Miniprotein binders against p40896. Designs and how they scored, part 4

Target 1, 331 residues: p40896
Amino acid sequence: MLMPKSVALLRIRYTLEAALARGFTTVRDCGGAEGFLKAEIRQGSLNGPRLITCGHAISQTGGHGDLRSGALPASAFDSCSCHFGQVGVVADGVPECYKAAREEFRRGADFIKIMGGGGVASPTDKISNKQFCDDEIKALVDVANSYHTYVTAHAYTAEAIQNCIKLGVKGIEHGNLLDERTAELMAELGCYLTPTLVTYKVMGSDQFSAFLGPENSRKNTEVLYKGIDAMKIAQKKKVKICFGSDLLGPLYGYQTQEFRIRGKVQTTQEILLSATVTPAEMNGLGDKLGQIKPGFIADLLMMKSNPLDDITILDEPESNILFVMKEGRIY

## First folded at step 24 (miniprotein)

Design cc2
Fold by OpenDDE base, fold request of step 26:
Order: C-alpha cells, then sequence, then structure tokens
Structure cc2 (fold): chain B 331 residues (1-331), chain A 80 residues (1-80)
C-alpha cells in the first residue's frame, strides 16, 4: 500500500527525532533518505541526527534493490512513478551505472550504495547471487572516486564481498557469510564492515514473524546465526567495524539492541569504537566526529552509567541518557 | 536531607588535553556556584566521570542547571 507522502514525512520526522533521543547524533542512510532532509536538519526545521546519505541504493535488474514481482512484465510497473521513499534504483550496464551514480550525487548524495549480492527481503534473488558485473561495479567506483568519496556494497557471501572490495568498494554492509580469508583481505585493503545483526534478530522474533514471507523468513534464518560468527571472524582479523542496524519502518525503535547483541562477540571498547571513531573515519570525518577533542564537533551524551562497564546500558537509553548534545545544542 | 549527589558520565572518549582543560575550568565553575557545589572529575579509559554534590535546600533544582552548565562548558572547551 502506497503511503501518502505526507504520512511518510511524519514518520520520517518521528524516526529521526527518536534516533537522536536514543543518542545517535550522526546516522548514515544506505538507501531511501532524500537529500532535502539534510538541509532541513541543518537549518533546524527538523530535529534529528546529522545525516550522511547515498540517496537510492543502485541495483541491477532483478537485484536486491529491485522489489518488482517476477511474475509481471516490467511494463506493469511503469505507472508507479512514486519514487518517494524508495530504497533502490535499477541500473544495467556501464552507461546506466554512470548515470545513476551521477544522479544521486546531483541530488546531494555523500557516497554511493550498491547491491553487490543477493538479499533477504528481495523477492527475485538468492543470497548466493553475485550482483553486477565487474565493469558495472568499477564504473560506480570510478564515479564515486571522482567525487572523492566511497562506494559501499550490500554483500553477504565471501565471493560477493571479495568481488566488490577487489574493485575498489570501501564498505561492506552486513557481511554475514564472510570467511577468514575474506576478513583478512578486508583488513588488508582497509575495507569497513558494517554488521546489522539486530535486523535479523527482530525480523526473526515471534513478535514480527509475519513481517517476512516464508521465503524471506528462510533467508533471514540462514544469515542470523552466521552473522554472529562473521562478527567474531572480522574482529579476530582486525577488520574495521562500524555500528549498524538496518531496521525498516516500525522496527527502528530496536536500533539500540545492536549493542546488546554485539556485547556477546566484541569487547565494550571495540563496540564503542565502532559507534564513534571508526564510522567517522570511514566518512572522512575522523578529525571532526567521534571524540571530545578541541576542534571537534560537540556531539555528546550525558549518561547515568558508564557504558564501558556494561554495553547494555546503551540499549536502555530512556533510563540511562540524561541529555544529548548535537553540534553544541542540547536536546 | 538537602544534599543531592549524582555521578554522571560523558561519552564519547575525551582527549587528555581537553580533560586537563576541563579540570581547570571546573575550578572556576565552583567559584561561581559557591561552597554549596562540589564537583570531582576523573577520566577512566577516556570516559569523563563527574561526581556532583550540592548542599542546598534547592539542590534538586540546582542540579539540573549545573548539569546543563557542565555540558555547555565541555562544548565551549571543544570550540577553542
Amino acid sequence: as target 1 above (331 residues)
Amino acid sequence: GDEVEITIYIFPGVSPELAERLKEALKELKKEFGAELEVRITVENGIIRLEVRIDSPEAERLMEEILMELFELIYELMEE
């Protein structure tokens, strides 16, 4: 059901305000957030985290960003020009990849997101699928490089990850099925991994069992437990790890549970680095964000308890956060 | 009693330089609020820990104000 634009905007406002209240002062969106939201937040007309956006995730036909039913011809979807809030755009071949990436930058993207492998929520792909040809990925990387920024890829399998990072992709989203060799290569190339364990946990829960159809539920189960192992492997091999949640729609409220899940496989210090210094560095903001230091932007939390003592404190922000400061303003 | 004591923590990690500047700035803050305010600062693994004690009939009200001032103080030090 197509949500009216007005309702979608109200939900976005609530989501952003709630994220800030939970202590997230900067958020990277890897598909769907429109560039104008950044302007509204900067101007103060919208309260929320600082946004780093890619616009639309770029996908091949039938890829993870293509949510069209495989049972219908492409012409059946031509009438739905409502791209508002869509996560993905389809691009096939080098010229279309150039155009798609350039269009996202024209619209104010800070980086490029691509679907480098199959996903859980898409109806027509398999997790084991490698997506895009090498020349398409290289085209997207070349465009991003011309804007002095990076490409990040959705990828689960070792094959998809290796293919992307060998072609100059600097980020991997999820990475649930990486192996030791892949993790070693990621560390060597300085690639950033952003695990999103909470999305699988929540979608697989009894409360949200109906959120995914049977096939997507099967895929979700496949990657859920492997994601924990992947995190252990990545940590062991000293991969640069960022904090992520990748929750959809009404599930955004569970974003802090990622801290609790990671507490089983990472030290508290490693988790905190993944939510501050490391993502700042990934986004070229290592000299501005993630630390209380002279010349840095004042993004601060005042807390009742030390998160170093127990990382689960950050999963209970309503009881543990007293104040949030973003860019010197207290919220 | 009229005494309120709170321990708070500031996140993310603080640089050693800013931590030292904060310690000095807190001495001045104490002068502003008078003898009724005690603030102790420690830094453990880069995390600022503040112990704030207020001995006043209005201690609860003053605590919120003082916490806000402490937060603003850190901001000011970051802008220098």
Scores: ipSAE 0.787, ipTM 0.937, lowest interface PAE 0.4, mean pLDDT 91
Fold by ESMFold2, look of step 24:
Structure cc2 (fold): chain B 331 residues (1-331), chain A 80 residues (1-80)
Amino acid sequence: as target 1 above (331 residues)
Amino acid sequence: GDEVEITIYIFPGVSPELAERLKEALKELKKEFGAELEVRITVENGIIRLEVRIDSPEAERLMEEILMELFELIYELMEE
């Protein structure tokens, strides 16, 4: 993820413009996009989706957001200044969690992202890991509540998910290994699930397997197999489901394939709601986005075909989207 | 003259109130372009469907302009 700041900025501009052209008029970033990008888009100086940002994901030492090599001493983080494009920051213990969350809000974050369980792509954790102690999670939730927003957590396993949501975490990213009891609890607590199935399909292909080391390739295979089943369970239990892709760097162009994958397990109406109404609700924008209605923000797509008849046309945006309107401006 | 026809869909879902206002506003837009323009609106499961037909020597050139004006009309109704 480390690269020269000027190259990182050019790639982010391209990614944002391309996402808007693919019809994504609002994007929630769960790590890496800072508040100045949001300001430039709002001013019209940069073309791109409306951004909802967390700044940096917050991780424990050795957790998913801690991308340091396991061979480096812990002080290696202290010897580097924060760089543009850094995905996560490390916080251990309650006082550091308070400070890290408050720092992200000071820098313009709309919500807090934490690592509640292990990941596929990180060098030092397992997908079965429970991240952060209970008091650390509660501290992060308390800070988010004081800013009248929420915490969302990266978590794959039923145990990690339950631990997070019982402590007040509102959202779960991925959730590939959730079970029926966990889905029932998520629905009861009003939690949101954002599955991201396309990243495992793409990362497991021969073309892109080089993004994973041998250990991470095994982790990826496990979560790929289970992700579709988890979505069926969540849908059946009426969990609020949002649309997400979790694609890294140059893979971002594959984000629309998530529509096609979901078409195998959700109705077209369910998929469309997951990309419009449900995420708007999660982010406090349910009275402003997600519908064509008087007083709502004019974020519109003009399409050649009806995705209610065939959701896969959203995976072919270059052929099917005639115009994109965001905030009344045609792009 | 030449005839061009396209069917388009506008996303996301539309409220019944705005859909009715759009139907009325389209009557006024048709007056502006005359008999050479036909626009038919239906709402299918909450999605706006517009059938646009232009019968004019300039039909291909005019289609994009008319689609843009339809888009702007929807925006104006959302602002009201």
Scores: ipSAE 0.661, ipTM 0.894, lowest interface PAE 1.1, mean pLDDT 81
Fold by ESMFold2, fold request of step 26:
Structure cc2 (fold): chain B 331 residues (1-331), chain A 80 residues (1-80)
Amino acid sequence: as target 1 above (331 residues)
Amino acid sequence: GDEVEITIYIFPGVSPELAERLKEALKELKKEFGAELEVRITVENGIIRLEVRIDSPEAERLMEEILMELFELIYELMEE
């Protein structure tokens, strides 16, 4: 099941071009997008969305992003099997956290991604544990602050989320087991939540559930059922919500299904803001992206129908998007 | 037929200032193209809605060109 590096590189090119064609003019990557891809897109050698990148996600030994399970075959489902680059790096202790974060910024990262709790697809952790010590998280936040940017964290449980945001983490990826008190704290601290419900829907289907293994299948089922409820809580408590999918490799084409899932919980206006204005604000681009306004970058979609009337048309981009403009160029 | 009409929507949301500038710019384009081209703009909950009608023997072929020109007009207004 080994995919040659040259085939992996060609698939990454296809994936980025397809995402642009689906209307994603800017993509924030939370692990695996290397600086050369960003440079190629900026130079025009590669057609794709503007990339906001963290380089490698930073994990503790045995944490969610630690893929050093020894004999783990390259065919295991994760971002490494679908991208030619390494998704995460391991750092234990304050000095290693300083160095790991600084190294990602040296390589061109726009923000720091950390694993603040366990995951579904990792063979070495359990969903309920929090990850990193407080001093390690503080070190990562201190480095990001020194670069005038932020840390975002993978976290599912109320305990992991609260630990991260109390220490200055600005964003939470997933958050499926968030409770009402945690949502109140996120709103109070001005934190961003990026739910990623489509990945649990896809991974919970009969087609893909076998890839998780028994323990990870149980983890996935728990987070799938709670995800919609967590979004309702977050919306009610006025947490800032961004659009995300957490789909990697060959599953990336399912990303537009997130629009349909969110239509069950959010108004069409809330969904559109979560995919435009709110993430632009989070990434320090609120005066450049997310609106059609003088001085903003011309990232535009021409649509046959109005998603304010029916958000599901964004899950059918081939039928509904006529043209995509990025930075004033039509693709 | 010789007449083609399409309704399109431009995303993301538009500021009121740019929407007004676009409305004014479209008046100038209507003067330039005369009766063959009609463009009507509305803003629905911050989303640009454009009704484009071309009454010409070449209407179907010209529609894509006109849509591209409208896209470019919006881009020019954003650059200001």
Scores: ipSAE 0.688, ipTM 0.904, lowest interface PAE 0.9, mean pLDDT 81
Fold by ESMFold2, fold request of step 26:
Structure cc2 (fold): chain B 331 residues (1-331), chain A 80 residues (1-80)
Amino acid sequence: as target 1 above (331 residues)
Amino acid sequence: GDEVEITIYIFPGVSPELAERLKEALKELKKEFGAELEVRITVENGIIRLEVRIDSPEAERLMEEILMELFELIYELMEE
């Protein structure tokens, strides 16, 4: 990467401050945000959302997130969040999987992110590919369980999703090609789905399509039009749905458009729960976040209009949010 | 006179128990500021709705201060 580390850190500060101002008091990062950012926000030396982090996304050799082949935008369209420069790590075989997951926890990770299937922005794999062997996924899950947390997996196809969740993976990022049988299994196992529809809408637009290579453009087209259908399936089968945007760098400002897109599929109450109660529960914070209740952390928005009446006001935060409180402090 | 009125909503959803405590705490706040301040609370589908009216020569500037104090009041009730 040619950008100096100091310039990248200044852009991350702006991105975090802007996300907080847009009403995101907690953000889960699925690759690139290291534990030191979380500590700086906690100390007050950075203004930003509470961070729930995985550190590096863990990939097999040649899998999604393996950047060694010049796959420049590898995690750009498949992450559920972006707050730091993107770095994947490679682990092949059970011992390396143990070590990679333990290293992320040593560095402050709250959960483990793995690449369970191929991606749009990776030139070295196919969207339909399953990634990792069963024993490797189980090893990663075993480590996460020993830290009393979870593994979430990037996966698009029903086959990749089913393989991951049957081995104990708790969450699925994206899931654009989800089918009804797989959604039934996710609901039965209590798994979480985090769709990220806005990234495909934005990257398919004229002004941003240049960030994809030729093969990645084809992959993006395939998943762009299936994502809304997959969310309809997940909603019908009562899969636990979390809110995510998977936007990178200059695109991060578009994250609130996810509210508007989801309005086509979910009720306003379902969308708001997906951004508050459901992700808090996924991350072991269900008794602390997501509600105005005694003993809960004071993460509050003061708004000019009721988002239950019109979800699109959250896609216009500069006009509709008066104040943001995080942990009792007004920003 | 200089009268300013705003309706605001507090997100996320509120428990019925905390909403009741807020209603009682707002009665005390109204007594503290007298007739220059009126605050009315309703809960619409679990969302706090506050109507705030200030009748004062400096109502516009005071509105921001009052809104922040309402936010702080909710925070105090959550800590209990």
Scores: ipSAE 0.697, ipTM 0.908, lowest interface PAE 0.9, mean pLDDT 81

## First folded at step 25 (miniprotein)

Design dd1
Fold by ESMFold2, fold request of step 26:
Order: C-alpha cells, then sequence, then structure tokens
Structure dd1 (fold): chain B 331 residues (1-331), chain A 80 residues (1-80)
C-alpha cells in the first residue's frame, strides 16, 4: 500500500516549500529524507530548506523504527515531513549495524539516527524498553566518528538516555522521561536534547487519540504528562536544547505551535537560540549559521514584529513573516 | 498624502560589527533616494529594527522594492 512515487514527490515538494515559507531555512530530518533531495534543493530545481539528513533511522528487529509487523504500515501515518519511501531500516548485531550506518553515509547522510528506546506509534514496542545492546550502539557511534559526525537517538526514559550518551551518542530526540541525574550527565558530556512536544498535543487531541491502540494511548498519555517536566529539568541543569516538532506528514503545518508550547518553559531568547545557534553548533555549523555576522550564511527573516517581545508571532508566520532569505536568495 | 511607513525586524541576532556597517551603508542608500526615503536603524537586544518611511505617489509598490533592497544590503555585508 505504498503511495506512488510521483505523488510522494509532490507531497514532499509542498511540505518543503511550506516549511521554508514558515521561516525554517534549515531542517534536520530524522528519517525518510534521502540525499538526492539535498542536491535538488542546492541546484534550485526544488525550493526548500537546507537539509541535514540521516537517510533512514536504524532500529533493531521489533524496535520503534521497525514498521514491518504488528500494527500499522507507515502509510497509515504520513511520516516525517521529508519522507519519500521507507523511514527506517532494521539492523541486528554489530556487523549489520556497521553496514547500515555505512550505507546511510554512502547515500549522503550527515548523521546517524538510531532508535534507543520504544515509542508511541511503534507497532511492536513499549515506551520503557531499552533498544540495542551496548556493542551495537558503540558500533554505530564508531562509524559516525569515522565520518566526523554524530549519532542521535530516539529515547524517552532516563535509562535509555544514559545508556546512549555513555556510549558516545551526542543527541537525544524527545527525552520526555528525563530525570535530574540524567540531565546532569547530559550537560557534563555536552549532549543535546531535542524535545518535540507538539506531536503529543496533536496526537492527544480528539481527532487522533482514537487511532492509537490501547497500549499506545497509554504511552501517549504518559509521555505528554512528563514532557513539560523534562524540559524544566533540562533547563535547570543547563542541557543544550534544540527545537524540534516530530510531526507526521499532513500535520507538519502544526510545527510552529511548538514555539507556543515552549513559551511555558523557556524564555523567548532561550526558544530563539534553540531554533538557531544551538542546533547550528550541534551540526558543526556554528561558525556559519544562526547569526547575522560577517562570513555567516545569509539565512534571514524579515518580520513585522519582534519575536523577543512575543514568541507566539512565530506561530503566525503567514501574517508576520514578510520575506525569507536562504543562502542570500529571497523566496 | 502618499506616505507609507513600516517597522520591520530582521532575524536572527546581529553582531555589533555588522550592525555598525549597516548603519554606514544606510547613509549611502538614502543619498540614492533623497528625502522621499527615511530609514532609521536601532538594535533591540541584538535584533535589527528598521523604520522605513516612503513619501511618494507609488509608495506601496516602492516599499516592497526597498525592503528587498535592504535585505540584499544585509546579505552583501555578511559576505564582507
Amino acid sequence: as target 1 above (331 residues)
Amino acid sequence: GDEVEITIYIFPGVSPELAERLKEALKRLREEFGAELEVRITVENGIIRLEVRIDSPEAERLMEEILMELFELIYELMEE
């Protein structure tokens, strides 16, 4: 039940163009965006944000990224905004992990995404499950290090997070059940946290909560409640925080609501840095992106109002953004 | 009259060095358009704020062109 490639490409084009118009001049995709999309955007045959990609997310058999069995095919949700084909691949054991990571780099990936714990929309796992053995995670980190980049991991629980970062994983996606000791360790190791609270707000709404199975509904409720607490803990312990939304395809337009949700925990300046300077640093672009400075890449927004005065302006981009510049070109 | 005025903000944050270069470059831009165009710059907590005023029969059309030119000027300064 796979969507025809021509329709998938048109949907990806719309999604990328819309994200750029909302002011996202760079997007990091954690599954589904292939390296050829970067070339098409660079050449101008496709308008969209600069892409930082992992290709496919790497999962163990039965893990969060294993969509082959259990409940729902990927087509039941329109997955990550840049998704074109499969969002994840399965690797079990050290040799397969080497191969999978190397294959993603061969296909143009900038970093490696792994599933370090269970999730809500996965057909086969529980939120509390640690995923991968230590030697498998170390293998993936070793490959990323040989390409001078990093591994980021999907993980919710303190145990899964600690296991990943102790083995050299640089980033944690979601992290809703983060505890104080784990946040201290993340800060000490210089790790990055990318919370994605808007997806739980949307999935918990009346129109989507009934589509979660009984176990997934319970998972969603648990992570929604704890997500704001985790951000407070991360802020208190001075963890480096990046901006993310993790929205499924047609829901991608809700991504700017993350600004409004973050306003309950972070100051406006902290939120703006989380969407600019901090992710640029995480991705080795701290001397090129995130600021208006000589020698930096000209990614600029012209706005009618100052987001430092009211962060909710960024949740209303159609009325507040006059022009978007990416790499010196006005879109 | 035919006056149009807008206040705009340029995101993300600006370095003090580039902000000073922009102030100098704006003086030269005003020479090109004369008294019909007024551009004032301030920096509010690291964010560029520009007040643009055009007094012309075609101010609405010229405003968009001037805003794009201001954007291009910032780009040129970032290139060094």
Scores: ipSAE 0.700, ipTM 0.906, lowest interface PAE 1.0, mean pLDDT 81
Fold by OpenDDE base, fold request of step 26:
Structure dd1 (fold): chain B 331 residues (1-331), chain A 80 residues (1-80)
Amino acid sequence: as target 1 above (331 residues)
Amino acid sequence: GDEVEITIYIFPGVSPELAERLKEALKRLREEFGAELEVRITVENGIIRLEVRIDSPEAERLMEEILMELFELIYELMEE
């Protein structure tokens, strides 16, 4: 559905302002956020979280980032000027991977996102697919390393995760089907896991389940129940865990429910670390963000209740947060 | 009313060094405002807890301003 740029901008403004009001002072976007948003937020023309962005998620043809219908030839999509709001770009082979990653960095990306396996919402892949060849992933990692940053991968299966992290990928998004051996390897290599349990919960609900076609609904069901087990395994093996939600468009308002879901498998302290210190470290900001300390950036919440007493209060930000400070400014 | 009290918490976790600096700064703040403002600070597992009491006919109106000033104070201490 072609949304006019003006409507998209209004929705983006609302989404960013609402995220900040919910207490998120920094947000990492793993596909779709344009570089101009960072400039607008930094300049103060837009109120929102500090953005850490990858630009477009890089995918193979027919991968999780390729949302083209498999029923039509590639030529049918050449004229689609629908570039506004694309989450992904397609790159096949080492030269195209080099070019795609370099283009994202040219456009102001802070890191690279790749589709290392199949997804739930993509039309032409299977969740069991390992995506990209080894040389393609290596190419993307080499480019990111040359910019002194990381690659993170969308990956569900143990196979896809292991393939990525053995090639130097430093982040795994989702990871719902990881096993103990994979978690051990992630911990050994210092790889970060970012679970996104709330997206599956919301998409599996009666209200939104109709949004997914039959195949995507099946995939969603598969990963929904495995996500909790994956979290337990990852925690047991001391994998570095970040907070994530992976909610698109109007569903973004459910982002705080991730706190409540994680309360079933993580301690309150572990959850709070996953939303502060750990993601700061992952993004090279461990000496600037996630603590009230001399020389750190003043990203603060004033709250009516102690989040250490009950993590679920962070799922009720409207009633619990009095003020949000980001970089010394109160909102 | 003539007296308003609120308990607030500051997130994320505070360093021991900054917590001590904040305690000292709050003592000075109490000296400046006199009997009209009382702020009690505790740190529990790295989380700042503030009990704020205002004794004034305008206590309800002043509370938001005082909370903002407390927030700014923490910011200033982080910039030092």
Scores: ipSAE 0.808, ipTM 0.945, lowest interface PAE 0.4, mean pLDDT 91
Fold by ESMFold2, fold request of step 26:
Structure dd1 (fold): chain B 331 residues (1-331), chain A 80 residues (1-80)
Amino acid sequence: as target 1 above (331 residues)
Amino acid sequence: GDEVEITIYIFPGVSPELAERLKEALKRLREEFGAELEVRITVENGIIRLEVRIDSPEAERLMEEILMELFELIYELMEE
């Protein structure tokens, strides 16, 4: 993040308020939102969705969450620290993984996010790379288990996904290159998949492709073409699917387009479950969120049309949502 | 006269128990306000559908207030 702190704070506030107005009463953040934001929303000092947070994503040296230039010395990561917008931290080896995960929980994290494979936006990794050794992943899972929660992993390829879930990782973010054998294993192990197709559609458009360097543009093109097929495979194999967008900064307004993209692959009922019941279960909130029922939390939308009849109305929230209620308060 | 009517939907899905409580609460509301306010409820595949009709000189202004009251009524039933 290379902007003034005061501008970053205003952008965060706007982003949170806008997400709530679009009907997202709960958001799981996979990097950048720390526990103090969650506390401010709970107290009413900020208007926004309920936050489920990991603090920082944990990466190996040279991995997806390691945003240092390849020309920097290894110790330079700490010298680039910033109080706002820092998405990831680096940990190599079992002791550093223990410490990194425990630090995130100390700062209020609800779960641990790791980089289990390469990404599109980072300067030094390849999409096909596995990331972390088995003992490192086991260490991160062991810490999360001791806090009675879970690890979720960024991973695109079947190999990276299988490595993570065999070691006890509960969730996979993205998974665009998932194959049938890996989907069968995910279903058997009760793992969750959170596809995020909208980010690749938006970043692959002529309007935004210039934000990627040539190498990242190639990576993005590969994952864009395969992402729809991977979701079809996951649905066929009955993998538990959650709703996600993985949009960065000013692109966050495109998050509702994910509903429209999924409408080409899933039924309206499947899409609505992926945005309500399934993520509530993943996060231990299945008896509190996702339904209008006595004793459940009053997170409600008043809408002009029934989303079961036409899912695309959720991609038009300003035209279709009259009121949003979160925890009994109208926003 | 100055009649205004709107159909709205409440998301997410509703339990049958809460839907019945809402139907009973709406009967009392109709008795209290008479013919100037009509609220009809159906449940379509688990989604609450409300038809709200106001026959009043201030119908357009009152619609927002009535919709917010209906929203609060659902919240009160969830707390019980």
Scores: ipSAE 0.670, ipTM 0.904, lowest interface PAE 1.0, mean pLDDT 81
Fold by OpenDDE base, last read:
Structure dd1 (fold): chain B 331 residues (1-331), chain A 80 residues (1-80)
Amino acid sequence: as target 1 above (331 residues)
Amino acid sequence: GDEVEITIYIFPGVSPELAERLKEALKRLREEFGAELEVRITVENGIIRLEVRIDSPEAERLMEEILMELFELIYELMEE
């Protein structure tokens, strides 16, 4: 059952306030956040992190963003106005890709998210699937370029990643099955990798494993451990790495566990850069965010302990953060 | 006793320029409080470390205010 809009808004408020309280002063949403939220946060009517949004993730029919049941014809979903809170839209062919990307920008998107490969949480695709044809990806990239921004792609496999980045995609979400050659190419092209290890850890846990059907559970298990290897490879090849969590709904509270997981692969300094300077640069905000400098926006944490000494400090924000400043206001 | 001391850290990393400006600004902060205030600043690997000592019967009450003022001071320096 679709949650009433009023209830959904209350949950969104809570989620945003909680993220800010955990020390996240800027958050990039890669599918589902509506543009009006950004206005409310800027106006101060809603307390939360600064939002960078793509609107809906763009997917092919039967792709990772197409959550329709494969047991029903497409016509069965035509009457379902159940688009509130949907992560993705479906676009097939160059004209539809143009339209879909332009619509997201019309609605206030800052960048475009595409499903470039199969996923874990989708009902009808395989992780090994390459999604979109080359002309479709190029169309999406061309539109994003016309708005002087980037495309990021959901992609797990080396094949899917290489296909996307060769066509001008500037971000890869997840990347759990990348190889050394792919990582080298990502580094060469200046592509940003955003690992999301915590989502697999949480979904694979005893507490939440039942949320996934049998096939999705198998997929989750496949990528859970590969993500650590992918991080090692990416780090070795000097890929630009951003912080990410990709948690859904009630799982948002686990977002800080990504720090702890990454502590096994990255140095504390590398992790902190991935959560400040690197994502700021990716989003064209390298001269405004991620550092304490003259002329930068005052997004600051006051902490009881040095985050460089132990990355797990950031996984316990309630104990370690005294104050959060966002744009000069203390929360 | 009438003495409270805490150590706090500021994140993210600070530029050398702003760090120097902060060091100079902190020399004047003591005049704003009716308490004996000592603030020691160090920057290690770009992270600001502040040791704050208050010698006053009201030290516990004043600490939060002083921490907020320190935070606002950094903000002001960023806006210049």
Scores: ipSAE 0.803, ipTM 0.943, lowest interface PAE 0.4, mean pLDDT 91

